# Designs tried in a protein design chat: VH-VL binders against IMP cyclohydrolase (purO). Part 3

Target 1, 198 residues: IMP cyclohydrolase (purO), of Methanopyrus kandleri (q8tz52)
Amino acid sequence: MYVGRFLLAGKLEDGTPIAVYGVCSRSFSDRRIEVREGAAFVVPEDPSYITENPYVTYTCARIVDEFLVLTNGAQTDPIADKLESGVPPREALVSVTFAMDYEHDEYNTPRISLITDGETFWLGRVAPEEVYFRVMKPKDGEGYLLSVYGEYAEVPSKPNMTLDREDPLECDPVPSFEHYVCSVIARHDGGRWSLEAR

## First folded at step 6 (VH-VL; framework fv_flanvotumab)

Design d3 (from d0 with heavy chain F103Y)
Fold by ESMFold2-Fast, scan of step 6:
Structure d3 (fold): chain C 198 residues (1-198), chain A 122 residues (1-122), chain B 108 residues (1-108)
Amino acid sequence: as target 1 above (198 residues)
Amino acid sequence: QVQLVQSGSELKKPGASVKISCKASGYTFTKYAMNWVRQAPGQGLESMGWINTYTGKPTYAQGFTGRFVFSMDTSVSTAYLQISSLKAEDTAIYYCARYKGDYYETDWFDPWGQGTLVTVSS
Amino acid sequence: EIVLTQSPATLSLSPGERATLSCRASQSVRSYLAWYQQKPGQAPRLLIYDASNRATGIPARFSGSGSGTDFTLTISSLEPEDFAVYYCQQYSNWPPYTFGQGTKLEIK
């Protein structure tokens, strides 16, 4: 199944809050995630290649106080900046993701965005045909999966996956995703978020 | 307007080299990979490979033995195909074509350049 | 490498008739298949992508169907400008992607 980019969020069976941003791509597999001091970036695999194109290199994760922000594009930093300024999560997510709108490229690529404090998860998608935002509170083992394309390209109203393995990338249906490139895994450990590049 | 414009036809002798260009306009050059497709006289379409416009890394299809080089220049939104040590069998129309879509979409070829005829004869 | 086999190699029909062109893959390509039209002296033109989605500007008489290994391009009522060569192309695995050998649609 080809999904493009995806967001995965919820709680492991042991109650650990978790979120993942993942990248799948056929043509641009030469990318990785770089984690630096509370943020994660999608960057070229070859460090000698430099580009100023914001569709190629972007911040995909930010940690601001108790909040984690994961998105598929340039909306990550503006959302994080609003949270840092004291704007509530719902307002920060909805206002930025909607104002930036879907990408006006050949595919009208949807924007997907996530904020979480480990208990509450705010998830949104902006596409040409719909604007949908939802607030969710997962129970242990419950996951929410949202992708740009494919069977999971709708903000779920209920948990749509089970987080029954310690490694969220091994939880169905993630292993079935085609052309996987890289991801950032966020775990809420000891009262704060930590980021791991995969 | 999204379009690809290729350089003009070339007539070369065996052993010479040729470099054809494909200039992109109307979209972000680095967002989409660029393909090269060959069509020999009276034959079908044959994919030669592609260049990742994000990294500059070329990938060649089987049967293109190292005489073929894909390159690009981001500053002028142009992709290049160079063929060295030309042989009569290299006579063909060479097309550039964009992999349509973003990094995260399924890929097909759109748009196409108009084609560059390379004739190798003595 | 996934091999695409198109049939028939040549299809001779008259304007107004229905054309049905087939493309078979050596292994499943799911729905990751496109169709192109090439007229003499011109570059190929995208007709259908993802097996059944008509590209922008393509007339309603063109339709695509199929999934897995068997795909069909249908032209419901041939116009004179439809006589051309048609190619299928798969993009289900890593690039570079492969084309079928083509079906020539010619006037009877």
Scores: ipSAE 0.063, ipTM 0.634, lowest interface PAE 6.4, mean pLDDT 88

Design d30 (from d0 with heavy chain Y99W)
Fold by ESMFold2-Fast, scan of step 6:
Structure d30 (fold): chain C 198 residues (1-198), chain A 122 residues (1-122), chain B 108 residues (1-108)
Amino acid sequence: as target 1 above (198 residues)
Amino acid sequence: QVQLVQSGSELKKPGASVKISCKASGYTFTKYAMNWVRQAPGQGLESMGWINTYTGKPTYAQGFTGRFVFSMDTSVSTAYLQISSLKAEDTAIYYCARWKGDFYETDWFDPWGQGTLVTVSS
Amino acid sequence: EIVLTQSPATLSLSPGERATLSCRASQSVRSYLAWYQQKPGQAPRLLIYDASNRATGIPARFSGSGSGTDFTLTISSLEPEDFAVYYCQQYSNWPPYTFGQGTKLEIK
């Protein structure tokens, strides 16, 4: 199935909190995730293109104190900035994602956003026909999957996947996603978040 | 207003080269790929390939490698099609068309440029 | 390469009649098919995408149906402005993004 972008969040069987932001694209497969200083960016795979042409990148992950922020676009930095200034997670997620609205282009691209402190997960989606935000506390082995397109393109009201593998990208239905390009995997271990590009 | 405006018609001799422009306005140029489509006189539409405006990387359909070059200039939101060593069979209307968001895949073509007629004649 | 075959090559009808245009793919394209209208001297115009979704601004008389290998564009009651060439396009395979050869809709 084709999902475009996806967010996966929950707890592994051993209780480790995890979250993933993934990119799927048929046409723009020449991208990668770059991790820098507690943040992750979607960037061109070949840095030589940067020299010839300015490119548009976006921050897809930020770590702010105990909080991890993952989103599919320009809302990542404003959400993280609100958290840094002491705004509570629900307010930071809802106010920014809703105010920025879905992207008013031909595609009406939904915004999907996640904040988590490792115990509580705040997940939201803003689209033309839907504005939905939910606060969740997964149990060990429980996961929540939200995508821009496809059958997971709505905020789940209960866990909709099982995190029965150490590698969350191997958990169904993720291996069935068409045209996978790259992802950032976040793990909460030793009292802090870490980011890994894949 | 989202629109694509192409350069005017060209009359060239065999062996010459031509550079066609397609200027985008009303949207973020680097967010959408730009496709090129050829239509020979009295014939149908033939996809030539596309350029990733995010990276500048071109992708060519079979038969459009070598003499055909896709390029762009983000400072003026313009895509270019260059054809070298022109042949009579290159006589056609060349269209640019917007395709796919920078990050998201919707695969139909919209909007289209008005077309540029290239005539190769001695 | 996926080949799209449109039929008939030419369809002659009168205003007010129903038009049915066919597009067949050499292999399944799922629902990844669009329809375009081209009038003489003009660029193609998007009518239908994802087999059945009408593009913004397209009159309700245009509808698309089908999936897999067999697709249909229907114009429920022809207006004089609808006499044009119609192309289907698949985007299930990339690249190339292939078009059908076109169906010419002309006045009887």
Scores: ipSAE 0.013, ipTM 0.571, lowest interface PAE 7.7, mean pLDDT 87

Design d32 (from d0 with heavy chain Y99L)
Fold by ESMFold2-Fast, scan of step 6:
Structure d32 (fold): chain C 198 residues (1-198), chain A 122 residues (1-122), chain B 108 residues (1-108)
Amino acid sequence: as target 1 above (198 residues)
Amino acid sequence: QVQLVQSGSELKKPGASVKISCKASGYTFTKYAMNWVRQAPGQGLESMGWINTYTGKPTYAQGFTGRFVFSMDTSVSTAYLQISSLKAEDTAIYYCARLKGDFYETDWFDPWGQGTLVTVSS
Amino acid sequence: EIVLTQSPATLSLSPGERATLSCRASQSVRSYLAWYQQKPGQAPRLLIYDASNRATGIPARFSGSGSGTDFTLTISSLEPEDFAVYYCQQYSNWPPYTFGQGTKLEIK
């Protein structure tokens, strides 16, 4: 199935909190994720194309204190900045994602955003037909999957996947995603978040 | 409004070169790939390839390598098609078209530029 | 390369009639198929994407159906402005997206 961008959040069966931001794209398959100093960026595969131009690269992940932020666009940094200034997670997520709104392009592309402290997960989606935000506290093995397109394009009210493998990318339905390009996997081990590019 | 505006018609002699521009407005230029499509007189549509506006990397269809060069300039939201060593068979209308759906849904063409007629004659 | 074959090459109908245009792929394109309309002297215009989704601003009389190798564009009741050339296009396989040869819809 084709999903575009996706967010995956929950706890592995051993209780490890995890979150994933993934990119699926046929036409822009020459991208990768680069992790630097508590942040992750979607960048060109060829380093010679990387630029300081904010329209060419974007931040998809930020770690701020106990919080992890994952989004599909320009809302990552404003959300992280609010958390850094002491704004509570729900307020930071809702105010920024709603104010930036869905992309007012021809297809009205949705924004999807996630904040987590490893126990509580705040997940949101803003689209023309839907503004929906949910707070979740997954149990061991419970996963929540939200995509821009496809059958997971609604914020789930209950766990909609099982995190029954150590590698979250191997948990159904992720292996079925078409045109997978790259992802950042976040794990909460030893009292802190860590980021891994895939 | 989302729009693509192409440069005007060109009349060239065999062996000359031409550079066609396609200026985008009403959307974030680097978010969508730009495709080039050729239509010879009285013929159908032929995809030439596309340029990744995020990286600047071009991808060419078979038959459109060598003399054809896709490029872009993000500062003016413009894509370019350059054809060198023009031949009579290059006479056609050249369209730019946005690969739509945001840069992760990039598979259909919308909008299209108005087209640029290139005529190669002696 | 995936080859798209459109039929008929020419379809002659009167305003008010129903038009059915076919596009067949040499191998499965799943639902990765679009339809375009081109009037003389104009650029093509997107009508349908993902086999059945109508593009923004396209009248409800246009509909698309099909999956895999067999696709249909239907115009439920022809208006005078609908007489044009129609192209299907696949984006299931790379290298670059291939078009059908076109169906010319002309007035009887």
Scores: ipSAE 0.035, ipTM 0.604, lowest interface PAE 6.4, mean pLDDT 87

Design d33 (from d1 with heavy chain A33Y)
Fold by ESMFold2-Fast, scan of step 6:
Structure d33 (fold): chain C 198 residues (1-198), chain A 122 residues (1-122), chain B 108 residues (1-108)
Amino acid sequence: as target 1 above (198 residues)
Amino acid sequence: QVQLVQSGSELKKPGASVKISCKASGYTFTSYYMNWVRQAPGQGLESMGWINTYTGKPTYAQGFTGRFVFSMDTSVSTAYLQISSLKAEDTAIYYCARYKGDFYETDWFDPWGQGTLVTVSS
Amino acid sequence: EIVLTQSPATLSLSPGERATLSCRASQSVRSYLAWYQQKPGQAPRLLIYDASNRATGIPARFSGSGSGTDFTLTISSLEPEDFAVYYCQQYSNWPPYTFGQGTKLEIK
C-alpha cells in the first residue's frame, strides 16, 4: 500500500514508549534523515550532487524537555517553540497545525502532527475534508498509525496496530508500505527521548 | 508561462558525443524533477530516467546507464543529457519533461520540451 | 518492470464517432496511470492523470476510467484535431515509468 508520510506512536510490549516519522515516496528516494542534538531533519541523501542553489529541507522531529514533536513539515519548529515557551501540548499542536492549514498544492496535502511525553500522545491531521485532533494513552503493545494517504489517512480513535516486535518498522502493516525511503525512530528510555535515523 | 525549450537537432558520426540542453522557464527549476524520454523513429516513448533538481543526482532506467549522463545547472535553469560513444541505435528524438517528483506528488509529465532530434550515421 | 499493452494498435474512425482506447498493465498500477496525445512532429501532451482526472485545458469529450490492470481512454465525439497517437504511462513504482506502445487514431 502507498501511504506517503506516516506517524506511528505507542508502546512496545515491554512498555517502552516509541514514535516514528516515516517517509514513503513514489519518486523521491534521494532523501535521508539527519539527527542533530535533539532534532531530526529530512535532507538530500547525497550532498555531492548539490549545485549552486541551496537545498530545501525541513525539521521532522524536535525534543523539548519531556516532549517529542514529529510532523511532516514546517509545523515542527513552531510547535516545539510553543512547548519550550510553556504552552500546553494540545494547544501547541492544535493552534499551529490548524493555523498552517493543509498545503495548498495540487494535492491539498494534509499536515500530520504528533506530540508525546511518553505516556500521552496528541495526534492531529488537517486536510480539506477534515480537521481532527485526538489525545491517546496507549497500553503496552498498542500502536496508533496515521498516514497522509491510503487506509490509515484518518486519526485513529482506538489502537490500529500492535507493536509486537522490538523494531517498530517490522510491525504490521509497516512492512507492506510501498516506496519506503527513510524514517526517524524515537524511543523513551531512562527518562529521555532518543532519536535514531533509519 | 511554464515552458521547456530544448537545443536544436544534431547530426553525429558513430563514436562522437552529443550534449542536449533543456532550459526551463516560468517556474522554480528546483521544485520539479526533470525526466528524459527517448523516441526512436517510428517507435513509441521510452523513459530514460530523471534528475533530482534539488541535488543534481541522476537516476537511470535499465539500459541507460554508462553512456548516458544527466546533469543540470541551476544558475541557468537548464538540464542536460549527454550521450557518449554514439551508436546508430541512438538515433531518436530526445524529450525532457517536468514532473513534481517531490513529496506527495505523482509522476505524470507536464510540460514537455519540443524534442531534440539526434541522428547518428556514417 | 511493468509492461503496458495498448489495443488496438490502430483505430480507424470518422469525425463525430466515439473512440475507446484500451491500456492493460502486466500487474496492478492501482490508479497511477496517465494518458498522453502526440501529433506528428509534436511533443506528447498530457490528457488524463490518476486514471480519470482531466489535465487543465483538456476538453470534456476526453475521459479516462479503470483501475488496477485495465484502463480505458474515451473520446465521446471525435473532432478532426483528435486524430493522433495516444500513449498510456504508469508511475506506480520506481523508474522505469513505462509507456504503452501507443494506439494510432486515424481518419477512415
Scores: ipSAE 0.006, ipTM 0.511, lowest interface PAE 10.3, mean pLDDT 86

Design d35 (from d1 with heavy chain A33W)
Fold by ESMFold2-Fast, scan of step 6:
Structure d35 (fold): chain C 198 residues (1-198), chain A 122 residues (1-122), chain B 108 residues (1-108)
Amino acid sequence: as target 1 above (198 residues)
Amino acid sequence: QVQLVQSGSELKKPGASVKISCKASGYTFTSYWMNWVRQAPGQGLESMGWINTYTGKPTYAQGFTGRFVFSMDTSVSTAYLQISSLKAEDTAIYYCARYKGDFYETDWFDPWGQGTLVTVSS
Amino acid sequence: EIVLTQSPATLSLSPGERATLSCRASQSVRSYLAWYQQKPGQAPRLLIYDASNRATGIPARFSGSGSGTDFTLTISSLEPEDFAVYYCQQYSNWPPYTFGQGTKLEIK
């Protein structure tokens, strides 16, 4: 199945909080994620090739204090900035994602955004037809999957996947995603978030 | 049943304008973009561009800006192609075709309308 | 833009024979190529998408292969209704997506 970009969040069976931002693309497969000092960036695979298109190159992850922010675009930094300034997660997520609105490009690409402190997960989607935000508290083994396109393009009201493997990319339905390009996996271990590029 | 039905043939003089319709049924109109394809007599298929049916934003291929206008009306699930200042070289069959494509996924054309013949003669 | 060149321009065969139609791209389109059939007086019909996937309702005698710049449409055993014009189309580049010039399959 083709999902475009996706957010995956929840707790592994051993109770470890995790979140993933993943990129699937038919048109822009030559990208990777680069992790630098509490942030992650979607960048061209060849560093000599830089595009002007913000859908190709952007910040996808930020860590601010106890909070992790994952999004599919330019809203990552403004959300993180509000958290750093002491704005509560719900207000930071809703105000920024809504004000920036869906991408006003030829494709009206939805914005998807996630904030988590490892226990509480705030998830939102802004699209032309829908604006929806939800707060969730997963139990061990429970996952929430939200994609830009396809079968998972609705903010889930209940866990919609099981995190029954140590590697979240191996949990169904992730292995079935078409045109997988790259991801960042965030793990909350020993009281702090860590980021790993895949 | 998913189908696209186009308006009937048109015979026009040079300098006139024409507006071709393409009515969609059997699916949610705004979930798929609409493409326009031209086929001149005895020639192959030539993509003219598409319209995002959710926003109404058209995108034109090189050579199809200016005189050509893509539009739509969501209330009647219909896409339109208007050609102004008609020239003899505009004589062709014009097709609409359903499409969903973007930076992160591309798609093929299915279904197609039956085609609208536009003849421009003095 | 990406130019698609189809060969041969015309292919004359008899029912029961195998038809092989080629489409070459001026640069890689990966697997983002479709094949369409057009009969006289009719709109094109989708046959194959993503180079090798048969569209719903298309008979098993139609198959597609290839990737990158070289693609083939094969009809394993021609039936009378298969004599038509065939077009390839790429959708790997920035839209609008380009078509090949067509191959006319005619009865010998």
Scores: ipSAE 0.006, ipTM 0.476, lowest interface PAE 10.1, mean pLDDT 85

Design d36 (from d1 with heavy chain N52H)
Fold by ESMFold2-Fast, scan of step 6:
Structure d36 (fold): chain C 198 residues (1-198), chain A 122 residues (1-122), chain B 108 residues (1-108)
Amino acid sequence: as target 1 above (198 residues)
Amino acid sequence: QVQLVQSGSELKKPGASVKISCKASGYTFTSYAMNWVRQAPGQGLESMGWIHTYTGKPTYAQGFTGRFVFSMDTSVSTAYLQISSLKAEDTAIYYCARYKGDFYETDWFDPWGQGTLVTVSS
Amino acid sequence: EIVLTQSPATLSLSPGERATLSCRASQSVRSYLAWYQQKPGQAPRLLIYDASNRATGIPARFSGSGSGTDFTLTISSLEPEDFAVYYCQQYSNWPPYTFGQGTKLEIK
């Protein structure tokens, strides 16, 4: 199935909080994730094609204090900046994602955003057909999957996947996603978030 | 008015090279990828590949590596197709066409350039 | 690669008649299929995208339908300017994307 971009969030069976931002693209297979000092960026895979144009590289993950922010676009930095300024997670997520609205392109591409402190997960999606935000507290083994397109293009009201593998990318239905390109996996070790590019 | 304007027809000898231009106007050049399509005389459309106008990275279809080079110049909103070591089989009309090279794909082609006829004969 | 097969190769009809053009994919392209019209000496023109969405400025007589492997372009009542070659194109697989071989719509 083709999902475009996706967010996966929850707790592994051992209780480890995790979150993933993943990129699937029919047109752009030449992208990768680059992790630098508490942030992750989607960049061209071939560095000879990286320009100094700030619009070619976008931030998909930020760590601010106890919070992790994952989104599918330009809303990552404004959300993180609000958290850094002391704005509560729900207000930071809702105000920024809603104000930036869905992309007014040929597909009216939705914005999807996630904030988590490892215990509480705030998920949001803004699309022409609906605006939906939810606060979730997953139990061990419970996952929440939200995509831009396809069967998972709705903020789930209850867990919609089981995190029964140590590698969240191997948990159903993720292996069935078409045109997978790259992802950032975030894990919380009980003290801090860490980011891993895949 | 969104449009793509290509350079004029070329008559070349086998072994020569040719460089075709495709100038974009009426939109932000770097917001959309540029595709190249070949049409041999009396034949159908054949996608050659595309260039990402943000990064400059070309992607070539099978059979269009080596002698074919996609490039661009953002300062003049122009994409280029260069063909080296020309063969008679390269005789065709070459089109540029816009498709979206954004964060998410828009994979149909609109608009198209008017086409550039390249004739390779001795 | 995904192969697109168009049929018939040539369709001979008179103005006012209904035209039905087929495009078959060798594997599912879901709804990621476009149709183009090409007149002699001219560049192709986008007619339909995502199998059924009519492009801006395209007359209502043009419609697309289908999903998966079987697609149809219909022209409900042919006008003289509609006699041209029509191509389908898929964008379901990794780029570059493939075209069908074309259907020539000619005056009877």
Scores: ipSAE 0.022, ipTM 0.612, lowest interface PAE 7.2, mean pLDDT 87

Design d37 (from d1 with heavy chain Y54W)
Fold by ESMFold2-Fast, scan of step 6:
Structure d37 (fold): chain C 198 residues (1-198), chain A 122 residues (1-122), chain B 108 residues (1-108)
Amino acid sequence: as target 1 above (198 residues)
Amino acid sequence: QVQLVQSGSELKKPGASVKISCKASGYTFTSYAMNWVRQAPGQGLESMGWINTWTGKPTYAQGFTGRFVFSMDTSVSTAYLQISSLKAEDTAIYYCARYKGDFYETDWFDPWGQGTLVTVSS
Amino acid sequence: EIVLTQSPATLSLSPGERATLSCRASQSVRSYLAWYQQKPGQAPRLLIYDASNRATGIPARFSGSGSGTDFTLTISSLEPEDFAVYYCQQYSNWPPYTFGQGTKLEIK
């Protein structure tokens, strides 16, 4: 299935909190994720095209204190900045994601955003016909999958996948995603979040 | 008012080169990929490949590597197709077409340029 | 590469009749299929995308259906301006995004 961008959040069977931001793209596959301390960026593989333009280079992950922020666009940094300023997760996610609204391009591309402290997960989506926001507390092995397109394009009201493998990218239905490009995997090992580019 | 306007028809001898332009207007040029499509006389549509308008990276379909070069100039919102060492079998109408969708997605073609007829005769 | 086969190659009908054009894919393209109309001397025009969605400005008499490998473009009651060549195109797999060979709709 083709999903575009996706967010995956939950707990592995051993209780480890995880979250993933992934990129699938049919024609723009010349991108990668670059991880720096506390942040991850979607960037062109050719560094000469790295700019401040949010359609090309954007922050997809940030770690602020106990919080991890994952999004599919320019909302990542403003959300993280609000958290750093002491704004609670719900307010940080809602005020930024919904005020920035969906992309007013030919596809009216939805914005999807995630905040988590490893126990509580805040998921949001804004699109032309809908605005969804959910607060979730997954149990061991429970996952929540949200994509821009396809059959996972609604914020789930209950777990919609099982995290029954150590590698979250190997958990159904992720292996069925078409045109996979790159992802950042975040793990919370009882101390702090860590980021890994794939 | 989204539109693509191509350069005029070309009559060339075998071995010459030709450069076709496709000027975009009414949208952000770098947000959508540009595809090139060939149509030989009396034949159907044949995709040649596309160029990522943000990175400038071209991708060629099999059969269009070597003599065919996709390029662009962001300052004038124009994509280019250059064909070197022209052969009689290159005689065709060449279309540019925008991939409809956002920067991260490409799908169907809309809009299309009006087409550029290239005739190679000896 | 995914091959799209259109049938019939030529369809001869009169204004007012129903036209049914077929496009079959060599492997599943799911719903990632578009239909284009091309009149002599003109660039192709998008009619249908994602198998069944009409593009902006396209009359209601045009409809698309199908999924997987078998797709149909239907024109419920032909108008004189509908006599043209029709192409299907897939964008499901990694490129190249291929076109069918075309169906010519002509006046009987």
Scores: ipSAE 0.011, ipTM 0.534, lowest interface PAE 9.2, mean pLDDT 86

Design d38 (from d1 with heavy chain T55K)
Fold by ESMFold2-Fast, scan of step 6:
Structure d38 (fold): chain C 198 residues (1-198), chain A 122 residues (1-122), chain B 108 residues (1-108)
Amino acid sequence: as target 1 above (198 residues)
Amino acid sequence: QVQLVQSGSELKKPGASVKISCKASGYTFTSYAMNWVRQAPGQGLESMGWINTYKGKPTYAQGFTGRFVFSMDTSVSTAYLQISSLKAEDTAIYYCARYKGDFYETDWFDPWGQGTLVTVSS
Amino acid sequence: EIVLTQSPATLSLSPGERATLSCRASQSVRSYLAWYQQKPGQAPRLLIYDASNRATGIPARFSGSGSGTDFTLTISSLEPEDFAVYYCQQYSNWPPYTFGQGTKLEIK
C-alpha cells in the first residue's frame, strides 16, 4: 500500500517508548534523514541539492526537554518552539498544525504531527475533510499508526498495530508499505530520547 | 498560474543534435519532476522518462537510453532534452509535462508544454 | 510494462450525444489512472485523475469511473469542442508511466 508519510508511536513489548517518522515516495527516492544533536532533517542524499524547498528539505524531528516532536513538514520547528516557551503539548500541537492548515497544493496534502514525552502521545491530522486530534497512553506492545494516504489516514482511536519486534520498521503493516525511502526512529532509554536515521 | 513554455520548432539534418528547452513558471520548479513525452506524426503519446528536478537525476524509459539526455537549470527554472545523432525516426513533437515528484506524491501529468516539433530531413 | 488498451479506436457521434470511452489495463492499476484530451495542433490536457477526480477547470460533463483493470470516461452531452483524441494513462508502478493508444472522437 502507498502511504506517503507516516507516524508510528507506542511502546515496545519491553516497555520502551518509541516513535517513528517515515517517508515513502514514488519520485523522490534519493533522500535520507540526517540526525544532528536533538533534531532530524529530511534531505537529499547529495548535499549539493539541499535547497529552501520545504516539500523536499525540512525538519522532521526535534527534541525539547522531555518532549519529542515528529511531523511531516514545516510545522515541526514552530511546535518545538512553543514547547521551549512553556506552551503545553496539546496547545502547541493543535494551534500550530491547525493554523498552518493542510497544504494547498494540487493534492490538498494533510499535515500530521506528533508530540510525546514517552508516556503520553499527542497525535493530530489536519485535512480538508477533517481536523482530528487525540491523546493516547499506550500499553506495552501497543502501537498507533497514522499516515497521509491509504488505510491508516485517520487518527486512530485505539491501538491499530502491535509492536512485537525490536525494530518497529519490521512490525506489520510497515514492511508492506510501497516505495519506502527513509525514516527516523526515536527511542526513549529512561533518561532521554535518541534519534536513529534509517 | 502554472505553465510550461517550450522552445520553437527545429529542422535538422541526420547526424545533427538538437536541444529543446522547457521553461516552468507559476510553481516551485524543484518540487515537481519533469517528464518528457514524444508523439510521432499520426501516432499516440509515448513516455520517454523523467528528471528529478530536485537532484537533477534523469531516468530514461526503455528505448530512450544513449542518444537522449535530460538536464535542467534551476536558476532559470528550465528543463532540457538533448537528442544527439539525429535520425529520421526522431521526427516528432516532443512535450514536457510536470508530474508530482515531490514530498506528497501521486503522479499524473499537469501542466503540459505546448510541444516542440523536431523534423529530421535534408 | 503495463499495457493500456483503449476502445473503440474511433467513435463517431453528433453534438448532444453521450460518449463512453473505455480503457483496459493488462494488470491492476488500482485507481491510479488519468484521462487526457488532445485537440488537433494542441498539447494534451488533463481531464481526470485517480480514475474519477475531475481536474481544475474541466466541465462537469466529463466524468470518470472504474478501478483495477476496467475504466470508463463519459462525456454526458457532447459539445463541438469535445471532438478530439482521448488518452488514458496509468501511474501505478514507478515511472515512466504508460499511455493507451487513444480513442478518436469524431463528428458523425
Scores: ipSAE 0.014, ipTM 0.532, lowest interface PAE 7.5, mean pLDDT 86

